# Designs tried in a protein design chat: VHH binders against F-box/kelch-repeat protein At1g67480. Part 25

Target 1, 376 residues: F-box/kelch-repeat protein At1g67480, of Arabidopsis thaliana (Mouse-ear cress) (q9cag8)
Amino acid sequence: MQAFALSGKKRIVNHGMCFSKGNLDLGSRLSENFMDDPLIPGLPDDVAKQCLALVPRARFPSMGSVCKKWRFVVQSKEFITVRRLAGMLEEWLYVLTMNAGGKDNRWEVMDCLGQKLSSLPPMPGPAKTGFKVVVVDGKLLVIAGCCMINGSLVASADVYQYDTCLNSWSRLADLEVARYDFACAEVNGHVYVVGGHGVDGESLSSAEVYDPETCTWTFIESLRRPRWGCFASAFNGKLYVMGGRSNFTIGNSKLLDVYNTQCGSWHGSKNGLTMVTAHVEVGKKLFCIDWKNHRKMSVFNAEDETWEVVALPLSGSSRAGFQFGKLSGKLLLFSSQEETGQCTLLYDPDASPGTQWKTSEIKLSGSCVCSVTITA
Key: E = the ipSAE of ESMFold2; O = the ipSAE of OpenDDE; V2 = 0.75 times the mean of E and O plus 0.25 times the DockQ between their complexes.

## First folded at step 10 (VHH; framework vhh_6fv0_2)

Design g2 (from c47 with E102L; at its last look DockQ between E and O 0.32; V2 from the best seeds 0.00; counts 0 for: pae E 11.4 > 2)
Fold by OpenDDE, look of step 10:
Structure g2 (fold): chain B 376 residues (1-376), chain A 120 residues (1-120)
Amino acid sequence: as target 1 above (376 residues)
Amino acid sequence: QVQLQESGGGLVQPGGSLRLSCAASGFTFSSYAMSWVRQAPEKGLEWVSTISYSGSSTDYKDSVKGRFTVSRDNAKNTLYLQMNSLKPEDAAQYYCARGEDLWYSGFDYRGQGTQVTVSS
């Protein structure tokens, strides 16, 4: 009784659904016309911008993730203006800190109350020194500097921008001339870079200006004298370059160079300051820590072009350096030394005489390298 | 007291040469940049040249570049100005000044000057 095992080979007819690869070239015509779409459906764009302006600054990255148009608006200079008009501007303090080992640099962010916010993404590029930081249109720029490569200082022309609204870094156009230990300031939406050391360590007289609209650096009139270690400040649409050293003189220069951005020329002013270890502008005043005496703060009043001296309420070595911060019209003094235990000092220029100094509760994770305050 | 004494001025024909000297005393000469300035009749004080404290760097008015050479001997506390290819426009009282004034507004110390006359 031969059991005929009918092996019913079920021919699974693999209906090869020819999914025609319709080349949904959906990639190409993402029409650049995202600008034609309403920012918020049902609202005029001006009204929509006003609505978006009411959102807390901490939520800007999220808003930028909604769509391209939102991203464009949130990162725009116009948006800061709308927020200003709405009374929604928030001042945040950005501090570059260095750990005790000097190997870990990071940006810390604090709100107007000194509360720590989320950290910035890692800054692109190699670790540098002698760079400058500046704020333009609500963005942080980290400009040039130098790094040690094979035992030699290498000057950089690299410029990085951090968008505080989108929480992202980008690379801008390089400087025309790589440099470190130069003066830098923002004047009327333009960034000026002056002097410093070049690629061979030479002293530079060249000056450059960055236009954020064209994304280009251009040379301006050079300084009469090459100088390094100078600092710059902006008052009344003019660029002031102070301090530094030159090959002509021993020690620090007291020269004050003033660039008129309208006529494109340099001129001298009386009452220059020597080299400072730190400086910050608050309103119409420039606060400086003297190079020779870190227990004295020199204050320049741009209105009458006078200097005053304010003593720091500190005892001990006059060599202990400070870096400045500013928040809500007050000065913050951070220790530049590795000693993690020093309290942040706060100076209130509007306080009654004798009460200007107090201790701040702001604590950094490391020594302060530099700081900027960004209002957006 | 800081003293600067110029010498070497005189009458020279166009195209001629003069060498000015300035003897410095009363301060550490080698620690200061030094400058030459001049004043022509009915004109203001004009910067001519500056030399660094070490002598390693020099600067000149454009009109004198290639013709004038500033130098110094720090051991002798002396500043020099070699003037070649002199022109009538170079005729002036020449002064030695301590330091540099990039904006030519003035100097803290200046000598009595030496007269340079350029005439055919």
Scores: ipSAE 0.617, ipTM 0.837, lowest interface PAE 0.9, mean pLDDT 86
Fold by ESMFold2, look of step 10:
Structure g2 (fold): chain B 376 residues (1-376), chain A 120 residues (1-120)
Amino acid sequence: as target 1 above (376 residues)
Amino acid sequence: QVQLQESGGGLVQPGGSLRLSCAASGFTFSSYAMSWVRQAPEKGLEWVSTISYSGSSTDYKDSVKGRFTVSRDNAKNTLYLQMNSLKPEDAAQYYCARGEDLWYSGFDYRGQGTQVTVSS
């Protein structure tokens, strides 16, 4: 390693950060008072970043507290790139659980071995349901939803971001349209929200996209028909929206709405699935648990748009539902019913057919509401 | 057999008004959301408006909001489209459709449609 850094002052460009309303004053301070100082005295900044990339991810909040320049660096996309090249990326599973009493939610965090780490700080704002979570640029976003106010559901437009490097929440720009029970997915660094219910309980056809670089939500082409209770998955630059219904249709329609982000248009077919209780994407495949068919997974192959079925290894007439987690390309199925006695299942879609199912020793502190996996 | 019969089209001047009707038979009209769609020569199918089965909710393409009003009379099994402040871009063959008959690339035609022509 060479240690020559005599002209070590550098201007750091703010990569991939979206300044929230709470961070506006921080932006001016980041650009002026400390960017000329070396990250580590006696080292060029690029060498110093390589050294910092070797630090375990659990230490990132401590590193961000050293000084403003270290805080800026650990938040940058460049730092994640350096860690990737060094083979230091760590995959953590984040699970939102609800206590048996149903009084509050908490985010539990586990490493790739299922070992529990510290919980996240509480989400800001009121308790919500019907919200969606997504990962963008290594950050957890919690988007919209609704609150019960005096017996009525009130849709929210709030968007909150958890920064794993800072172990803190901040507020991002609101949606243009408050919504709950909508479809949400990330496509090529942008976040899409589609449909749901609005502030008056109406079924929505509107859709919006968030650009982290501009920190703004913009409308895209609306769905032809309003849709709620739907979900979205992203494959090959396209947004696949499935499930749900509206007050403008009757009966089951297996409508699949596909938005091509490059040309900005929707296409559709009747090759979708009705409402589901859980879904997760692994590779080019989408795994779903149907609302009324808890003993099977429906598996969508995005490459040829075909469906297949995988039976769950359940004995008897179990009616327990599941929620998904994902670790290292494998599926975790968390039971949603305590009284079933059902152990957490592990499914490896890449294993040979006779060896794909195992049980997992992972135990949650409560019922799984949702989960995401973040690599940093 | 499901039948939809559009009427009320014609020739109007820019800024004029027309009221389209769609008579429905062969199904329980009040159980279906209904839509108006249009197709101009050398253009693709364009959604115009939708009304819920009860008539309590409506939605419109942005270019016609404030100018067009969709309504229905479930006792008469009839869907209506009041078109005001007509523009040359509104000239097209207009069709009504049940919500389940409407596809992104088209719909199941149940009638002949009705022609709206704006002189310009």
Scores: ipSAE 0.000, ipTM 0.236, lowest interface PAE 11.4, mean pLDDT 79
ESMFold2 (binder alone), look of step 10: mean pLDDT 81; pTM 0.826

Design g3 (from c47 with D101E E102P; at its last look DockQ between E and O 0.55; V2 from the best seeds 0.00; counts 0 for: pae E 7.0 > 2)
Fold by ESMFold2, look of step 10:
Structure g3 (fold): chain B 376 residues (1-376), chain A 120 residues (1-120)
Amino acid sequence: as target 1 above (376 residues)
Amino acid sequence: QVQLQESGGGLVQPGGSLRLSCAASGFTFSSYAMSWVRQAPEKGLEWVSTISYSGSSTDYKDSVKGRFTVSRDNAKNTLYLQMNSLKPEDAAQYYCARGEEPWYSGFDYRGQGTQVTVSS
């Protein structure tokens, strides 16, 4: 197929695209004929792709509206590769914010300088909690969660994808098991979900992996015991699941479950954390804010699997919690309390001691629920 | 201090039954998972069974599942292991332990143990 040829040998899915099936059903036959047209009249397609790679990221939705062939090129992994080689990749921060009162959510977008850009289109489906977000193949996934129906929490299996190159949402395959308050992370281009609560609030030990090439979820080995209220991070092909609770003890426990994606098996230890209100990975380090004490970060070094503590530079009686953002290898700490004239902190883990902390001029329009960073 | 005292071991014929008990003190028994582990001569510790803090969930080593039953009485601070259809390979020193199975690198505390011997 000519669209497959324009995308090169690599593709997001085995049969063309991982969009919803409806994107292809009407014009699939006729669209193949139009894919033979030159990308830019008078230029070989390879040269045309080099030219298009120089266009600022903010114009990608306009490029995708030119014609079907441009839309396919903008969506392709080849296009990102060409942009990377040309030095044109742009890093944007996406923050989900919630107004006071908790009824309006929106995605705010910022460039690498912290300048606000256009908001995303509204997320599809009903408002949910206990969902997770992750980035894979340059796309934002919003996975599962729960919503209140007739006074009961009902778990969802829905998965939605935002394509930053098209500025649009689409639906992916559902999870095999509806879940909320589960652990989620990307490992080597695959998305893992672990544990949580199911349809009737049941505690889950099941885990699943999403393969973007097949556009399917499949089960992996279950945890030994159900686990919920947990989070996950990925380092060196391994999935680290921490925090939350197990069925077997009331007490605070530092249980760590590690899944090795190469051999397909779990291993446990007591080298984890209990419960965390925020976490973010930068390099080979995991930064966490403990739910008991918001005046420090616990930092996990994946190379030697040790923990250390970094005190936050707070003065006075601040009782703020924080959520993380990440830009250019630096941490943004968004305060849940607006008690000072400037409340966002910036941490540079690579700077010398004494110069690692600064204030940031970034301001959100509401409370940070979560954030992701996407490079395109 | 945490104290765990096992009892109920003894000599039994293959196919026979024994019930082990473990009296606990020095901690809030009803807040902890409890486990049985065993050690045969010249072997390391082997996990046998775990029961949740409330007693509502149990877990077993595959080789004893269906033959052994773990239970607890939180009012008496006592852990039990009913062992049926005993085999020669079940012969070991049996210990109760506070904590979950060795999946999470073992247990916090264990008692002095009680000996189970199985002979033809």
Scores: ipSAE 0.014, ipTM 0.413, lowest interface PAE 7.0, mean pLDDT 81
Fold by OpenDDE, look of step 10:
Structure g3 (fold): chain B 376 residues (1-376), chain A 120 residues (1-120)
Amino acid sequence: as target 1 above (376 residues)
Amino acid sequence: QVQLQESGGGLVQPGGSLRLSCAASGFTFSSYAMSWVRQAPEKGLEWVSTISYSGSSTDYKDSVKGRFTVSRDNAKNTLYLQMNSLKPEDAAQYYCARGEEPWYSGFDYRGQGTQVTVSS
């Protein structure tokens, strides 16, 4: 009785579903001009911008994450204008701090009340000195500087931008000439860089201007003579370059060079300051800490071109340096020394005589390297 | 008292050369930039050249570039101006001055001058 084992080989016909890889060339259609989409569906874009302008500054990164168009709007200069018109501008203080070890630099952010906000992402690039910081169109620029490489100072041409609205760093175009210890200021939406030391430590007379619209640096007329350690300020659409040193004279220069941005020419004035350790512009006044005496603040009034001297309410060594901050029309004096225990001083230029100085509650995590105030 | 005394002026033909000297006293010569200035008849005082305190840097009026050379000997407290390829337009009273052109620090002291005449 031979049991015929009918091995029914069920041919599982693997219907190979040819999933036709429709090459959804998803790549080409994503160039859809996101600019054609309404900012907010159902609203004209102008109205939508006004709506977005009412959002607190702390939420801007979140808004930028909504879509490309929102990101574009939030980071735009126009958006700051809309917020201005809406009375929604917020002033924040950004402070670069250095820890006691000098190895950890970080940007701290404070609101108008001096409350600490979220920290900035790490700044790109190597740790540098002799760089300058400037604000343009609500963005923080960190420009050039130098670093020690194998025992030598290496000048940088690197420029980094921090977008305060998107909380992100980007790299801008490099300077034409790498430099450190130069003068820098924003004038009418352009960033000017003047003088300093070059790659070989040579003194520079060259000056450059950055146009944010074209994202390019261009040379302007050079200084009459090379100078370094100078600082710049902007008044009435002119660039003022003050102080510094030159190879011609011993010590600090009292020279004032003024660049007329309209005619593209320099002129000299004798009404300049010597080298300062710190400076800040508040309104139409320039506040400076004197290089020789850190207990005196020199104040330049751009309206009448006069200087006044304000004594700091501090005792002790005149060599203790300060860095400036500004917030809500008031000056903040931060210690540049590692001594973590010094109170921040506040100067109110609008206060009654004898009451201008007070202690601020603002505390930094380290020594102040530099600060900027950004309104957005 | 600060004193500056120029010498070396004279009559020279066009294309000729002169070397001016300025003896300085009464101050630390090596600590100051020094300048040459000139005044032609019926013209104002004109800056010609400046040399740094160390002598490492020099500056010239465009019209004299390549023809004039400023130098100094800090050990001798002496400023020099080598003038080559002299032109009639270079004829002037030449003064040694302490400091730089008015664009910068300006001059706080000036000598009595030495006359340079350029004539065929």
Scores: ipSAE 0.564, ipTM 0.813, lowest interface PAE 1.0, mean pLDDT 87
ESMFold2 (binder alone), look of step 10: mean pLDDT 81; pTM 0.823

## First folded at step 11 (VHH; framework vhh_6fv0_2)

Design k1 (from c47 with E100W Y109S; at its last look DockQ between E and O 0.43; V2 from the best seeds 0.00; counts 0 for: pae E 6.5 > 2)
Fold by ESMFold2, look of step 11:
Structure k1 (fold): chain B 376 residues (1-376), chain A 120 residues (1-120)
Amino acid sequence: as target 1 above (376 residues)
Amino acid sequence: QVQLQESGGGLVQPGGSLRLSCAASGFTFSSYAMSWVRQAPEKGLEWVSTISYSGSSTDYKDSVKGRFTVSRDNAKNTLYLQMNSLKPEDAAQYYCARGWDEWYSGFDSRGQGTQVTVSS
């Protein structure tokens, strides 16, 4: 039986006591005696939390290593609220890059000024494609995808989370259905995955939602028809699924599937895009690059469900691949590889026409695969 | 100009079977999902079934599921509806439609229809 003691502070102690199974109430004898100590000696805990909220975000892993009580505070939603009220929130850009050889990827991290920070540890498991990334509660999730094993394409249901306090990856609950090339977005603190390809390349109509509080995936109403190669965006409690294909879309164009999270049902219209190679949400607008036309981006306004067009600045090639990032309410445009005369661009949708595009000091070490922003 | 011609309707007893056909011309048939819709007297158009452009996927209104089978022959530009276990409720003018889908709001072309009558 493990020995327990009540005190304000305990060091790591040896224990090798074996205890028999039986009618024992082990839960009633456990104690977290570090929870009774003040966060900072000589200060009330409320004041101490305000002091901790002033610490730069780069120090969070160090703070989480002080003791379990500090780790608990730094990881809490309350701490983010205190930092927001203090004006201390920091927005960091996370970019997954792949080197010129095309076999290695890594997460690069930058602050809002483009200053590089420490890279993340490598993701667990084999290299995958067709996965999606999302941010929930300040955590980076990498969801599903597929990989090639012995000449066979294998869909994954794995979900991994990066925790900034621990500077480590951990595994979350698996999806109910393994999938790749699916739509994924966060709506009001929940993560939705929709469609894609499943086992043996089957086109999927199924959809699932993740609740971070219960740490579980559950099915929601399926799409009426299978859809793959699609993406999702969230606006006003609704999930908008666009792009890609269904077995029913050749001859029917620009299908839009919308899930209302309040009533739990889908409705459809012909007000979407068929093929999109990059997208990003900025404010209440969705910016897309159509596969067929790299000279323009299509902009969706969720309030009235209308589209407009914004010209892209030309770089002397209309076939350069692009990816989006987001930083400080502005759109970042990354070109594929480091082409001559091509650099990262910044688009400010609120600037005057003719002044919306600017060069950015942000430089990636490789091709952008995907990016997210995390504020903490 | 898109042309769709339905055939194969007729009079049957409850529990009987019919096979409808739709000949298509004036467009690339194999590039479009196709639907069957129906209209009873003094009712609006009602979606019955849809088949994907290749024929690999099908979808049905719940009330006909398991009784009706939609199929297509892209080499002959022809759409089919096999109707089994017909009920009086199935009596209607049946149309084939291009691009119609009640879920995604409407169609762009339909034929003149073929009448299906189910009576004692």
Scores: ipSAE 0.014, ipTM 0.470, lowest interface PAE 6.5, mean pLDDT 81
Fold by OpenDDE, look of step 11:
Structure k1 (fold): chain B 376 residues (1-376), chain A 120 residues (1-120)
Amino acid sequence: as target 1 above (376 residues)
Amino acid sequence: QVQLQESGGGLVQPGGSLRLSCAASGFTFSSYAMSWVRQAPEKGLEWVSTISYSGSSTDYKDSVKGRFTVSRDNAKNTLYLQMNSLKPEDAAQYYCARGWDEWYSGFDSRGQGTQVTVSS
């Protein structure tokens, strides 16, 4: 009795979903017509911009909600210029804080008086470490970093932008090379990313520059030696890369690499800093905390290329980590450790000797991860 | 006293290969980056290659990239330079040097050198 195994070949009719290339063209044509409308009816657009520039910064998101043209103007670099000319610029402090559990990072914003204004919308993407933050044209950029996935450290190339005027996040173009623990700075409206660790933890020498106008990253001349854990600062249109480590040496690098943005070339000096845990630029000075000495800050004067040492008014354990902020030409010192009750310190570089340090009333909701000051 | 002794130089035809060795003594070899430098007749000292103290990182002069390979055996206190596809312009006295290149820390010690000649 031969059991005829009827192999019913179910013809899976692959219904080719003809994704009709719907008219994506209709959306682009509608966006161009709003620019022909007057910004404010009855006023020339230049005068209208001046009027809008008089609105307090806290109301910018509302302004951006009025119409597409207002939104376009409020987010523009030109608008910051108009506000500057009008004497209406406001300096705000943005602080990334970490809660006691280390799982929740939030951006907080404070005004020039240190009053908490609001929290930012949640930043897109996974929680990362080893990223850098930079300000360009009134925008906050969060660049690259790494996250732990399945027990492995994964480098990121992701770049997120926060529009401080519209209170919104967007994703920018990815870096050419994913990296973490790199140097980053803005120079003349361009964002430079230098060195760090790559996807396999390798030390990088590559450097990239972002052009906000073209929305593109481009490789520049690489460092002569790979380095990680370095930081960057900008002075007089040059990029300074300091601190960090190299695989070629035992210990921290004291090398200073300087990139001339006009010539597109690197030059080096031996008068750099070791690994720096925190840094901030205030005026023409660079303030740094060295990894080995948390009781003092090193101050670099870019005009004469000199260093000075300033003692921190700390009475406690030297193991406390710190982060810097700046507000109204003053340096802020935040605790990076959850020690409940440490007051924010303020350093006034223009104050009389012995009176430079004060207690600040600024209170963070958690440990300071990083901070940026944005003027708009 | 720091001692560096190069060997492995000689006469080779264009396109040929040589392997240089450098025996190091008088210091903790595994704690230092090591370099190869060369000096051709009537030319200055030229950097060729550097290897990190652990051997995990290497760097090369652009003209030798892809042809030369620097390596080290820290257990034997020995530095190596494999030179392939040799060109007449590679002919020089080759020196083993302790330290990074002149752009950074420079060299604090070097050997007596070994002669490499490239001649058809």
Scores: ipSAE 0.022, ipTM 0.404, lowest interface PAE 5.5, mean pLDDT 84
ESMFold2 (binder alone), look of step 11: mean pLDDT 80; pTM 0.815

